# Ledger of designs, part 49: VHH binders against q9p7j3

Target 1, 174 residues: q9p7j3
Amino acid sequence: MILPLFPETQVHVFVYENVSNCAAIHEQLISQNPIYDYAFLDAATILYKKQVYSAIIRALEDRRDEQMKTKTIHSEVILSLSPKTEISSAFRQFSMTKKSKNIVVVKIDSKLTEEEEFERLDKLVEGNRVEFSDEELQKLIDFKVLKKNYKLDPSTLENPLASILSSIALRGYS

## First folded at step 20 (VHH)

Design jc13
Fold by OpenDDE, last read:
Structure jc13 (fold): chain B 174 residues (1-174), chain A 120 residues (1-120)
Amino acid sequence: as target 1 above (174 residues)
Amino acid sequence: QVQLQESGGGLVQPGGSLRLSCAASGFTFSDHAMSWVRQAPGKGLEVVSDIAWSGGRPYYADSVKGRFTISRDNAKNTLYLQMNSLKPEDTAVYYCARHNKYGIHDRDLRGPGTQVTVSS
């Protein structure tokens, strides 16, 4: 897909459930295998499409302004999901783990169609692709983790999307 | 082989200063954001500070804000931590850590650490 603010940047987002090889993927990422140059997110931490897109946009803005804190656009996306500027915290809170079951995978700067990119990614991920939608994400979310990551309380839980987006947008402001 | 080596630790009095260095080798240093973490006796690892891959955009733990300064020299493959106004509670083993460039988190690559002791 194309984001309005970045018409020259193609973005693809995929959601997988019941992934059996997250540990293997994790090892490849640890070894920094370039074939795995994606943002691998734990789906348990993602509730909205707009949450992901907001992080992507922030990362792209940082790149545009030559202010990326991390080296790759994909690591910057992961960082951008966090309300904190601390790198370790962001990676710990939002990245796929060895024990993840469901994941969200983001590809930035793709030169392929969505289907072509999927064919590539499908060779790396052993799981079932589902639609990237709020409905599907809602089935995969861990609200305890979400509340912890964004420090949501009863008042902010009335409109969690607004709170999450504010946290992402205003990271490091206060 | 990937390697990190911290140095510059020692014994100082409260209010004193130290400058830690971390020498990196075996990988492209400039491809990685870096951090300083510390572990005090009987406590877990604490992130002290981190810095962008190209420098700048530093993070500091609240406990060290205004006292510590992180910096790096990519030409020298070296990370630094200037520690001023040291307190006894800063006593710990200090590690430099490399972050994964794809954003995965497990255990950050760290060196063997350098001991910092603040005591009167």
Scores: ipSAE 0.922, ipTM 0.958, lowest interface PAE 0.5, mean pLDDT 95
Fold by ESMFold2, last read:
Parts: C-alpha cells; sequence; structure tokens
Structure jc13 (fold): chain B 174 residues (1-174), chain A 120 residues (1-120)
C-alpha cells in the first residue's frame, strides 16, 4: 500500500493468528538478523487499522523531519503507537513477545508487491494469515490491555478510536 | 563482546549533584537509543530517562524532570546522566540500558549498575 502523504513509500501490513513461533522470531530480533527487519506488534494491542496507519504516518513524519528517536523505521512505528515518548514502555506494551499468539507485522520501504512480501514473511512466521481489517483485529484485541495502554476510562470505551488516535498524534507535546 | 559499564555513583548529601557515565563497547553505539533505569531499595525498576540514538528527544520521568539531564557522546560511545538537586528518594542502583534496534522488549542489555546513595 501507498500512503497518500508518502507516495514514494510502499507499506504492507499483515495479520497472523495462532502463531506458534513467536519465541523463535523474538530470538532472531535479539540477534539483530536483518531478514527480520519488520515491526512485529502484538495483535492484542491493536483494535483498528487506523491505529496502525496513524503510527506509521507519525514514524514517517519523524523520519522526514530527521527526528526519529529509534534507529529503524520499524522500531519507530512501535514507539509511535505509544501515547508516551518513553521507549521501554512502548516496546513492552506494543511489541510482540515470546508469549504472543497473534501478531500484526508492518513492512515499510518494501520493493515488493503485497503478495511477494507475504511470501517472504510467510517463511518466517508459523501462523495463519488473516485480513488486515477492523473486523479481524477486533477478534484478536485484548480490551483490558487496550484500556491500560491508552488509559481509557469507561466513558471513552464507547468511542475509543478518537482517544487512541489523539494519544498517537499528541505524543511528545506535553 | 557487548558491554555496558556504569560509573560515577557514590554517597552524596541531599541537594548535591552527581554525574553518571556509561561506557559502551562491542556494538555500534549510535545504532541504539539508550536509557537510564534505576532500582530503589525494595522497589521495581523505574525508567529515569531515555535519549534518541542521535542524542536528542530526551524523556524524563516526572520524579526527576528538571533535576536530571541525559546526554550522549557517540564519538566516545558514552552515555551520561547529570543528576542535580538530589533527594533521598533518588537512592538506587542506576543502570545504563540499550534498546533493541528492531524494537523488541525484554532483556535489554544493561550494565551491572552503579550505586547512588543520597543521605545526610
Amino acid sequence: as target 1 above (174 residues)
Amino acid sequence: QVQLQESGGGLVQPGGSLRLSCAASGFTFSDHAMSWVRQAPGKGLEVVSDIAWSGGRPYYADSVKGRFTISRDNAKNTLYLQMNSLKPEDTAVYYCARHNKYGIHDRDLRGPGTQVTVSS
């Protein structure tokens, strides 16, 4: 996919359920294996497509403006999901862990079609691909985690999208 | 061999200052955002501050904001924490921590820590 604000940047987003090898992927990321240079997100933290796109746009804006806090665009996407600029909590709260079961995977600056990138990623991830859609994401979310990560109160849970997007957009302006 | 080594801790009176240093070796220091994390007696780990790979965009915990300043020198592979107006509640072991390049959490590389004790 091509974002209108960044027409030269090809982005793909994949969702996998029932992933059996998150521990192995995690070890490759610790080893800094460049084949694994994607943003691996825990799907339990993602409710909406717009949540992911907003984080991608924020990371790309920071790259454009030479303001990235982390070194790779993919780690910057993970940071950009957080309402805070504090790196450790962002990685802890949103990144895939060894215990994750469902993941959202983002590739930025892809030179491949979606299906070509999927074929590469499918060699790395042992799980079932599902559509990147609000319908599928809502099946995988943990609302308790979402509430904690974005500090949502009961009145906000009726319309969490606006609160979540505001948190992403306003990060760093306090 | 990847290593982080903190130094500069010690005993200081309330209101005093200390400057912590963290020497990094065995990896490309400028590829990594860095943080200072502390563990006070009987408490869990608290992120005190972090800083971008480039040396900008610092984060500070509310408990230290306005008193502590994080900085780094990528040419010297060194991270710093200037601690001013120290309080007894700042007493802790302070750790230098490296963040993973690809954004995964858990077992971030940390040094062995340096003790800071603030007492009269």
Scores: ipSAE 0.794, ipTM 0.905, lowest interface PAE 0.7, mean pLDDT 91
Fold by ESMFold2, look of step 20:
Structure jc13 (fold): chain B 174 residues (1-174), chain A 120 residues (1-120)
Amino acid sequence: as target 1 above (174 residues)
Amino acid sequence: QVQLQESGGGLVQPGGSLRLSCAASGFTFSDHAMSWVRQAPGKGLEVVSDIAWSGGRPYYADSVKGRFTISRDNAKNTLYLQMNSLKPEDTAVYYCARHNKYGIHDRDLRGPGTQVTVSS
């Protein structure tokens, strides 16, 4: 997929449920194995496609403007999901953990078709691919986690989209 | 052998200053954003400050903003925290922490810490 503001940048997003090897993937990421250079997100933190796209756009804008805090575009996507600029909380709150069961995986600057990238990724992830859609994401979300990560009150929890997108877009502005 | 080693802590009177250093070895320092975290007696960990891989865009906790300055020297593989106008509430063990290059949370990569004690 190609975002209008970044026409030279190919992006793929995959969703896996019932992943059995998150601990092994986590070990590879801790060891900084470049084969695993994707953004691995815990699906329990992702409710909307627009949430992921907004974080991708914010990360790409920060790269364009030479404002990235983190070294890779994928780690910057993880940071960009957070309402705060503080790195430790963003990685803790949104990244896949060893105990994650469902994940969203983002590849930016792909030189492969979606199917070719999937073939590569499927060798790394032991789980069931599902569609990247609001319908599938809503089955995997943990609303307690979502409420905590974005400090949502009960009045916004039924339809929190605007609050979440505003948090991503305005991150770093008081 | 990946290592982070803090130094520069000590006993200082209220209103005084200290400069903490963190020496990094065994990895490419400039690939990583870095933070300072602290643990006061009987309290949990508090992120005090962080800084981009390139040395910009610092974050500061409200409790230290205006008094502390984070910086780094990528040529020397060293992270710094200049602490001015110290208060008794700043008494803690201060840790240097590396953020994972690919964005995974790495709770184990932190130095052994350096004690800062602010007391009359």
Scores: ipSAE 0.769, ipTM 0.900, lowest interface PAE 0.8, mean pLDDT 91
Fold by OpenDDE, last read:
Structure jc13 (fold): chain B 174 residues (1-174), chain A 120 residues (1-120)
Amino acid sequence: as target 1 above (174 residues)
Amino acid sequence: QVQLQESGGGLVQPGGSLRLSCAASGFTFSDHAMSWVRQAPGKGLEVVSDIAWSGGRPYYADSVKGRFTISRDNAKNTLYLQMNSLKPEDTAVYYCARHNKYGIHDRDLRGPGTQVTVSS
């Protein structure tokens, strides 16, 4: 997929459910295996496609402006999901964990087609790919986690998307 | 091997200043955003500050804003924390922490820590 604002950057997003090897993936990421150069997100923290896209765009903007806080674009995506600028909090709240069962995987700067990238990623992830859609994401979300991550209350829950996007967009400006 | 070593801690009076240093080795320092975290007696680990991989974009906990300054020298593989106007509540073991390159949160790599004690 090509984002209109960043036509030179190809982005792929994959959703996996019932992943059996998150612990193994996590270990590879901890060891900083470059083969795992993706943003691995816990699907329990993602409710909307636009949430992911917003984070991606924010990360890309940061890169464009040479203001990335983290070294890799993928870590920056994870950071960008957070309403806070604190790195540890962002990683803790949004990154895949060893106990994750469902994940969202983001690839930035892919040189491959979506299918080719999927084939590559599918060697790393042992799970079932599902459509990257709000419908599928809604099946995987943990609302308790979501509410916690974005400090959603009854008023903001009336329009969670707006609240989430605002939180992402206005990080550091609240 | 990956190593972080904090230094610069000590005993100071309220209102005093300390400058902490963290020497990094065994990895590409500039590939990692870094943090200072602290653990006060009887309390959990608290993030004090973090800094971008290339410097800048610092984060500060509300409790230390305006008093602490995080910085780094990638050429020297060193992270710094200038602590001014120290308060008794700043008493803690301070750790330098390395963030994961790919954004995974696990037990951040930390050094053994340096004790900061603020007391009259």
Scores: ipSAE 0.921, ipTM 0.957, lowest interface PAE 0.5, mean pLDDT 95
Fold by OpenDDE, fold request of step 21:
Structure jc13 (fold): chain B 174 residues (1-174), chain A 120 residues (1-120)
Amino acid sequence: as target 1 above (174 residues)
Amino acid sequence: QVQLQESGGGLVQPGGSLRLSCAASGFTFSDHAMSWVRQAPGKGLEVVSDIAWSGGRPYYADSVKGRFTISRDNAKNTLYLQMNSLKPEDTAVYYCARHNKYGIHDRDLRGPGTQVTVSS
């Protein structure tokens, strides 16, 4: 996948359901195993493709401007999902946990095709790949978590995408 | 072995100042964003401030904004927290914490902490 704003950067996004080894993946990430250099997101926190893309674009812009707050582009993507600038809160709210069952995995700067990248990632993730689509994401979302993360109320829930994208876009601004 | 060690805490009067330091070792300090967190008596852990891996883009809790300044020296593997205009409410054990490089959340690695007491 190529984003219009960053034509030289290849991006791949994968969705897995019924993942049995999130705890093991989590331990590898804690140990900072470089082969796990992806953004591992809890699918329970993701409702739209545009939510993910917005975070990716924000992270890429930060890198372009040499203003990344976190060291890796993938950690910056996770941070960029948050309406807050506080790092711990962002990681806590959006990253995969040991208890996660469904995950969204983002790879940036891949030199591989989507299929090749999938083959690599498939060795790390024990679950079922599903389509990266709003339809599939809607099946995996936890609205309680979503409402908490973005402080959604009955009014904003009528069009949650607008609220989410606004939160991402305006993060750190008042 | 990965280690963090806080220092610079002490007893000060309201309106006073302290400068905390955190010495890091056993890992590449410049690869990690860092935070200061604190725990007051009877309260939970609170994030006070964080800073980008290369410095800059600091976050401050509303309770300390305008009074505290976070900084780092990657050449010295040291994190700092300048605390001015201290209040009794700032009394707590202060910890420096290392964030995960890949954005996963766990109990961030912290040092043993340094006690800060603000009292008249």
Scores: ipSAE 0.921, ipTM 0.957, lowest interface PAE 0.5, mean pLDDT 95
Fold by ESMFold2, fold request of step 21:
Structure jc13 (fold): chain B 174 residues (1-174), chain A 120 residues (1-120)
Amino acid sequence: as target 1 above (174 residues)
Amino acid sequence: QVQLQESGGGLVQPGGSLRLSCAASGFTFSDHAMSWVRQAPGKGLEVVSDIAWSGGRPYYADSVKGRFTISRDNAKNTLYLQMNSLKPEDTAVYYCARHNKYGIHDRDLRGPGTQVTVSS
């Protein structure tokens, strides 16, 4: 997929449920294996497609402006999901853990079709691919986690999208 | 082998200053954002400050904003924390922490810490 304003940047997003090898993937990321250069997100933290795309756009804007805080565009996506600029909390709150069961995986700057990138990723992830859609994401979300990560008030939990997107867009201004 | 080693702690009076250093080795320092975290007696860890891989875009906790300055020297593989106007509440062990290049959280990438004690 091609995002407006970044027409030369190909992005792919994949969702996996029932992943059995998050501990092995985590070990590879700790070892900084470049084959695993994706953003690995815990699906329990992601409710909307727009949430992911907003973080991708924010990360790409920071790269364009030479303002990236983290070294890779994928780690910058993870940071950009957070309402704060503080790195440790963003990584703790949004990234895949050894105990994650469902994940969202982002690849930016792909030179491959979606199907080709999937074939590469499928060698790394032992789980069932599902559609990247709000319908599938809603099945995987943990609303308690979402509430905590974005400090959602009970009155906003009915329709939290605007609050979440505002947090991502306004990150660093308060 | 990845190593982080803090130094520069000590006993200081309220209103005083200290400069902490963290020497890094065994990895490419400039590939990593870095943080200072602290643990006061009987308390959990608090992120004091962080800084981009390039040395820009610092974050500061509200409790230290305007008093502490994070910096780094990538040529010397060293992270710094200048602490001014120190208060008794700043008494803690201060740790240097490395952030994972690919965004995974890793609690064990910190040094052994340096004690800062602010007391009359």
Scores: ipSAE 0.805, ipTM 0.912, lowest interface PAE 0.7, mean pLDDT 91

Design jc13
Fold by ESMFold2, last read:
Structure jc13 (fold): chain B 174 residues (1-174), chain A 120 residues (1-120)
Amino acid sequence: as target 1 above (174 residues)
Amino acid sequence: QVQLQESGGGLVQPGGSLRLSCAASGFTFSDHAMSWVRQAPGKGLEVVSDIAWSGGRPYYADSVKGRFTISRDNAKNTLYLQMNSLKPEDTAVYYCARHNKYGIHDRDLRGPGTQVTVSS
């Protein structure tokens, strides 16, 4: 996929449910294995496709402007999902853990077609691929986690999209 | 072998200053954003500041904003915390922490800490 603002940057997003090897993936990321250079997100924190794309856009804008806080574009996507710039909270709240069951996986700067990237990723993740869609994401979200991560009150929780997207777009201005 | 070692703590009077250092070894320091975390007596851990891999984009907790300055020297593999206008409530063990390059939360990458005591 090509974003209009970043025409030279190919992005792929995959969703897996019932992942059995998150602990093994986590160990590879701790060991800094470059084969695992993706953003591994806990799907319990993701309700909308636009949530993910907004974080990707924010990370790419920060890279363009030489304002990245973290070293890789993928870790910057994880940071960009957070309403705050504080790194520890962002990684704790949004990244995959050893206990995660469902994940969203982002690849930025892919040199591969979606099918080719899928073939590589499928060797690393033991789980069921589902469509990257709002329908599938809403089956995997934990609303208690979403409410906590974005500090949603009842008035915003009934229609949280604008609040979430604003938090991502305006991070660091409040 | 990954190592983080804090230094520069001590006893200082209210209004005084200290500069903490954290020496890093066993990994590529410039690949990692870094944080200072503190634990006051009888309290939980508080992230006081963090800084980008490149040395910019600092975050400061409200309790220290305007008084503390985080910085790093990637050529020397060293993280710093300049602490000015110190208050008794800044008394804590201060830890240097490394963030994972690929964005996974990693609780085990803190040094042993350095004690800062602000008392008259």
Scores: ipSAE 0.801, ipTM 0.911, lowest interface PAE 0.7, mean pLDDT 91
Fold by OpenDDE, look of step 20:
Parts: C-alpha cells; sequence; structure tokens
Structure jc13 (fold): chain B 174 residues (1-174), chain A 120 residues (1-120)
C-alpha cells in the first residue's frame, strides 16, 4: 500500500495467527539476520489498523526529519507504537517475543508487490495469514496488555482508538 | 564477539559526580541506540537513560533528569553517562546496554556493569 503523505514509500502489513516459530524468528532478529528486516509486532498489543498506520507514519516522519532514534525504519515503527520515548519499554511492550503466538509484520520500502513480499515472508513465518483488519486484530488483542501499554482508563476506554492515536502522535511532546 | 565494558564507577559522597564510560566492540556501534540501566540492591533493573544511534534524542528517567547526561562518541565506540549531584538512591550497578536494530528486546547484550556507590 501507499500512504498519502508518503507516496514514494511502499508499505506492507501482514497478520499471522498461530505462529509456531516465533522463538526461531526471535533468535534470527537477535542475530540481526538481514533477511528478517521487518517490524515484528506482537498482535496481542495491536487493536486497530490505524494504530499500526499511525506508528508507520510517525516513523516515516521521523526519518523524513532525520530524527530517527533507532537505526532502522522498522525498529522506529516499533518505537513509534509506544507513548514513551524510552526504547526498551517500547520494544518490550510491542515487539514480538519468543512466546508470541500471533504477530503483525510490517515491511517498509518494499520494492515488491504485496503478494511477492508475502511469498518471502511466508518462508520465514510458520503460521496462518489472516486479513489485516480491525476485525481480525480484535480477535488477537490482549486488552490487559493494551490497557497497560497505553495507560487506558475507564474514561479513555470509550474511545480507545483516539487515545492510542494521540499517544503515538504526541510521543515526546508531553 | 559483541562486547560491552563499563568503567568509571566508584564511591562518591552525596552531591558528587562520576562519569561512566562504556567501551563497545564486536559490532557496528553507530548502528545501535544505546542505554544505561542500573540495578540497586534488592530492586529490579531500571532504565536510566538512552540515546539515539546518531546521538541526541536522549531519554532520562524522572529520577535522574537534570542531573545525568548521556552522550556517545561513535568514532570511539564509546557511550558515556555524566552523573552530577549524585544521591544515595543512585547507588547501583550501572550497565551499558545495546538496543537491537530490528526493534526487539535484546536483554542479553549488556556489560558486566560498574558499581556506583553514593554514601556519606
Amino acid sequence: as target 1 above (174 residues)
Amino acid sequence: QVQLQESGGGLVQPGGSLRLSCAASGFTFSDHAMSWVRQAPGKGLEVVSDIAWSGGRPYYADSVKGRFTISRDNAKNTLYLQMNSLKPEDTAVYYCARHNKYGIHDRDLRGPGTQVTVSS
């Protein structure tokens, strides 16, 4: 897909459920295998498509402004999901872990079609691809984790999307 | 192999200053955001500060804001933590930690630590 404000940057987002090899993927990421240059997110922390898009946009803005805190655009996406500027917290809260079962995978700057990118990624991820939609994400979310990550309270639970997007957009400006 | 080695710790009186250094080797230092974390006796690991891969955009824990300054010299593969106005509650082992450039929590990559003790 192409984001309106970043027409030169192709973005692909994939959702996998019942992933059996997250531990193996995690090890490859620790080893910094360039084949795994994606943003691997724990789906338990993602409730909305717009949450992911907002993080992507924030990361792209940071790159555009030469303000990336992390070296890669994909790590910056993960960082951008967090309301905090602290890196460890962001990675701990939103990144795929060895124990993850469902993941959201983001690819930025892809030269491939979505299908072609999927074919590559499918070789790395042993799980079932599902639609990238709010409906599917809502099946995978852990609300306890979500509430913790964004410090959601009863007043913000009426419209969690607004709160999440605000947190992402205003990160570092509080 | 990847190595991190902290130095500069010691015993200081309250109000004193220390400058910690972390020597990095075995990887491209400039590809990684870095952090200082500390662990006080009987307490968990606490992030003190972190810094962008190219420098700048530092984060500071509320407890150290205004007193500590994180910096780095990519040419020397070295991370620094200037600690001023030290308090007894700053007493801890301080670790240098590398952040994974793909955005996963890389908890295994830190130095052996350097002891900082603030006491009268």
Scores: ipSAE 0.900, ipTM 0.945, lowest interface PAE 0.5, mean pLDDT 95
Fold by OpenDDE, fold request of step 21:
Structure jc13 (fold): chain B 174 residues (1-174), chain A 120 residues (1-120)
Amino acid sequence: as target 1 above (174 residues)
Amino acid sequence: QVQLQESGGGLVQPGGSLRLSCAASGFTFSDHAMSWVRQAPGKGLEVVSDIAWSGGRPYYADSVKGRFTISRDNAKNTLYLQMNSLKPEDTAVYYCARHNKYGIHDRDLRGPGTQVTVSS
């Protein structure tokens, strides 16, 4: 997938459900295994494709402006999901955990086709790939977590997408 | 092995200043955003401040904004926290923490901490 504002950057997003080895993946990430250089997100925190895309765009903008707060574009994506600039909070709220069962995996700067990238990733993730769609994400979301992460209230819940996107876009400015 | 070591803590009077340092070793310091966290007696860990891997873009908790300044020297593998206008409420053990460069939450990677006590 190519983003209009970043035509030179290929992005792939994968959704896995019923992942059995999140703990193992987590350990690999902690050990800084470079083959795990993806953004591993807890699917329970993701409701919309546009939420992911907005975070990706924000991260890419940070990179473009040479102002990434985190070292990798993928960690920056995770940070960019947060309405806050505080790193720990962002990682805590949006990153895959050892207990995660469903995950969203983002690859930035891929040199491979989607299927090729999937084949590579499939060696790392033991789960079932599902479509990256709002429909599938909706099945995996934890609304309690979502509401907490973005401080959604009855008013903003009327249009969660708008609220989420606003939070991402205005991170650090509110 | 990854190692973080905080220093610079001590006893100061309200309004005083301290400068904390965190010496990092066993990993590429410049590959990681860093944070200062603190734990007051009977309270949980609180993020005080964080800083980008290359420096800049600092975050500050509301409680320390305008008083604390985070900085780093990647050449020296050192993280700093300048604390001015200290208050009794700042009394805590202060830890430096490394953030995972792939975005996984890893709050376990901290030093042993340095005690900061603000008291008359």
Scores: ipSAE 0.922, ipTM 0.957, lowest interface PAE 0.5, mean pLDDT 95
Fold by ESMFold2, last read:
Structure jc13 (fold): chain B 174 residues (1-174), chain A 120 residues (1-120)
Amino acid sequence: as target 1 above (174 residues)
Amino acid sequence: QVQLQESGGGLVQPGGSLRLSCAASGFTFSDHAMSWVRQAPGKGLEVVSDIAWSGGRPYYADSVKGRFTISRDNAKNTLYLQMNSLKPEDTAVYYCARHNKYGIHDRDLRGPGTQVTVSS
């Protein structure tokens, strides 16, 4: 997919459920294996497609403006999901852990079609691919985690989208 | 071998200043955002400050804003924390921590720490 404001940038997003090898993927990321250069997100923290796209757009804007805080565009996506600029909490709260069961995986600057990128990613992830859709994401979310990560009012948990997107858009202004 | 080594701690009077250094080796320092974290007696870890891989965009905890300045020198593989107007509540072990290049939480690779004590 190509975002209108970033016409030279191809983005793919994949969702996997029932992932059995998150610990192994985590070890590869700790070892800084460049084959694993994706954003690996814990699906328990992601409710909407727009949540992911807003973080991608924010990361791409920071790259365009030479304001990236983290070294890779993928780690910047993880940071951009957070309402704060503080790195440790963003990585702890949103990234895949060794204990994650479901993940959202983002590839930015892909030179491959979606199918080609999937074929590469599928060699790394032992799980079941599902559609990147609000319907599938809603099955995987943990609302307690979502509420905590974005400090949501209980009354807004029925439709928290505006609060979440505002948090992403306003990151760094307070 | 990946290593982080803090230095510059010590005993200082309230209102005084200290400059902490963290020497990094065994990895590409400029690939990583960095943090200072501290642990006061009987308390958990608190992130004091962090800084971009490039040396910009610092974060500061509310308790230290305006008094502490984080910086780095990528040519010397060194992270710094300038601490001014020190208060007794700043007493803690201060740790230098590295963030994973790809955004995974990696136990905040950190050094053994340096003790800062602010007391009359």
Scores: ipSAE 0.806, ipTM 0.912, lowest interface PAE 0.7, mean pLDDT 91
Fold by OpenDDE, fold request of step 21:
Structure jc13 (fold): chain B 174 residues (1-174), chain A 120 residues (1-120)
Amino acid sequence: as target 1 above (174 residues)
Amino acid sequence: QVQLQESGGGLVQPGGSLRLSCAASGFTFSDHAMSWVRQAPGKGLEVVSDIAWSGGRPYYADSVKGRFTISRDNAKNTLYLQMNSLKPEDTAVYYCARHNKYGIHDRDLRGPGTQVTVSS
């Protein structure tokens, strides 16, 4: 996928459910294996496609402005999901864990087609690919986690998307 | 071998100042955002401050805002924490921690820590 404001940057997003090897993936990420240079997100924390895209756009804007807080664009995406500027909090709240079962994987600056990238990623992830859609994400979300991450209350839960996007967009200004 | 080593801690009176240093080795220091965390007696680990890989966009816990300043020198592979107007509640072991460059959070890679004691 190509974002309108970043036409030279190819972005791919994949969703996996019932992933059996998150612990193994986690170890590779800890060891900083460059083959795993993706943003690995816990699907339990993601409710909307626009949530992911908003974070991606924020990260790309930070890169464009040479103001990334983290070194890689993928870590910046993870940071950008957070309403907070604190790095550990963002990583803790949104990154895949060893115990994750469902994940969202983001690739920025891919030189491959979506299918080619999928074939590559499929060698790393042992799970079932599902559609990247609000419908599928809604099946995987943990609302308790979501509410905690974005401090959602009964009033904001009436329109959680607006609240989430506002949190992402106004990070550091609240 | 990846190593972090904190220094600069000590005993100071309330209102005093300390400057902590963290020497990094065994990895590309400039590839990682860094943080200072602390553990006070009877309490868990608390993030004090973090800093971007390039040395900008610092975060500070509310409890230390206006008093502490995080900085880094990538050429020297060193992280710093200037602590001014120290309070007794700042008493803790202070650790420097390396963040994973792919955004994974497991356990922070930390040094052995340096003791900071603020007491009259």
Scores: ipSAE 0.922, ipTM 0.958, lowest interface PAE 0.5, mean pLDDT 95
Fold by ESMFold2, fold request of step 21:
Structure jc13 (fold): chain B 174 residues (1-174), chain A 120 residues (1-120)
Amino acid sequence: as target 1 above (174 residues)
Amino acid sequence: QVQLQESGGGLVQPGGSLRLSCAASGFTFSDHAMSWVRQAPGKGLEVVSDIAWSGGRPYYADSVKGRFTISRDNAKNTLYLQMNSLKPEDTAVYYCARHNKYGIHDRDLRGPGTQVTVSS
C-alpha cells in the first residue's frame, strides 16, 4: 500500500499467527542477514492497525528530516512504537523474540506488489498468515503487555487508542 | 569477531569526573546506535544513555541527566561517556552495548565492562 503523505514509498504489512520458527528468524536477525530486512514485531504488543501506521509515519518523517536514531527504516519503526526514546527498551518491548508466537511484519520501500512480497516473506516465516485488521489483531494482543508498554491506567483501558497514538506522536516531547 | 572494550574506570571521590571509552572492532561501527549500561552491586542492568548511529539524539536516564554526556567518534570507532559530578550511587560496572541493525534485542552485544567506584 501507499501512504498518502509518502506517495513514493510502498509499504506492506503482514500478520502471522502460530509461527513455529521465531527462534530461527531471531538468529538471522542477530546475524544481520539482509534477506531478513523487515520490521519483525511481536503481535502481543499490537492492538490496532493505526498503532502500526502511526509508527511507520513517524519513522518516515524522521527519515525525511534526517533525524533517524537507528540505521534502518525498519528498526526505526520498532523504535517509533515506544513512548520512550530509549532504544534498548523499545527493541525489547516491541520486537519479535525467540518465544514469540504471533508476529506483525512490516516492509517499507518495497519494489514488489503485496503478493510478490508475501511470496518472499512466506519462505522465511513458518506460520499462518491472517488479515492485517483490528479484528485479527484483537485476537493476538496481550492486554497486560499493552498496559505495561504504554503505562495505561484503568480509565484508558476501555478505549486505549488515543493514549497509545499520543504516546507515539509525542515521543521525546515529554 | 565483534569486539567492544571499555576503559577509563577507576576509583574516584564524590563530585569527581571520569571519561569512559569503548573501542569497537569487527563490525561497521557507524551502522549501529550505541548505549552505555551499568550494573550496580546487587541490581540489574540500567541503561544510562544511548546515542544515534550518527552521533545525535542522545537519551539519558533521569538519574544521570545533566551530569553525563554520551558521544561517539565514527572515524575512530569509539564511544565515550563523560561522567561529571559523580555520586556514590553511580558506583557500578559500566558496559558499552551495540544495538542490532534490524531492531532485534541482542544481549550478547556488550563488552566486558569497566568498574567505576565512587567513594570517599
Scores: ipSAE 0.794, ipTM 0.904, lowest interface PAE 0.7, mean pLDDT 91

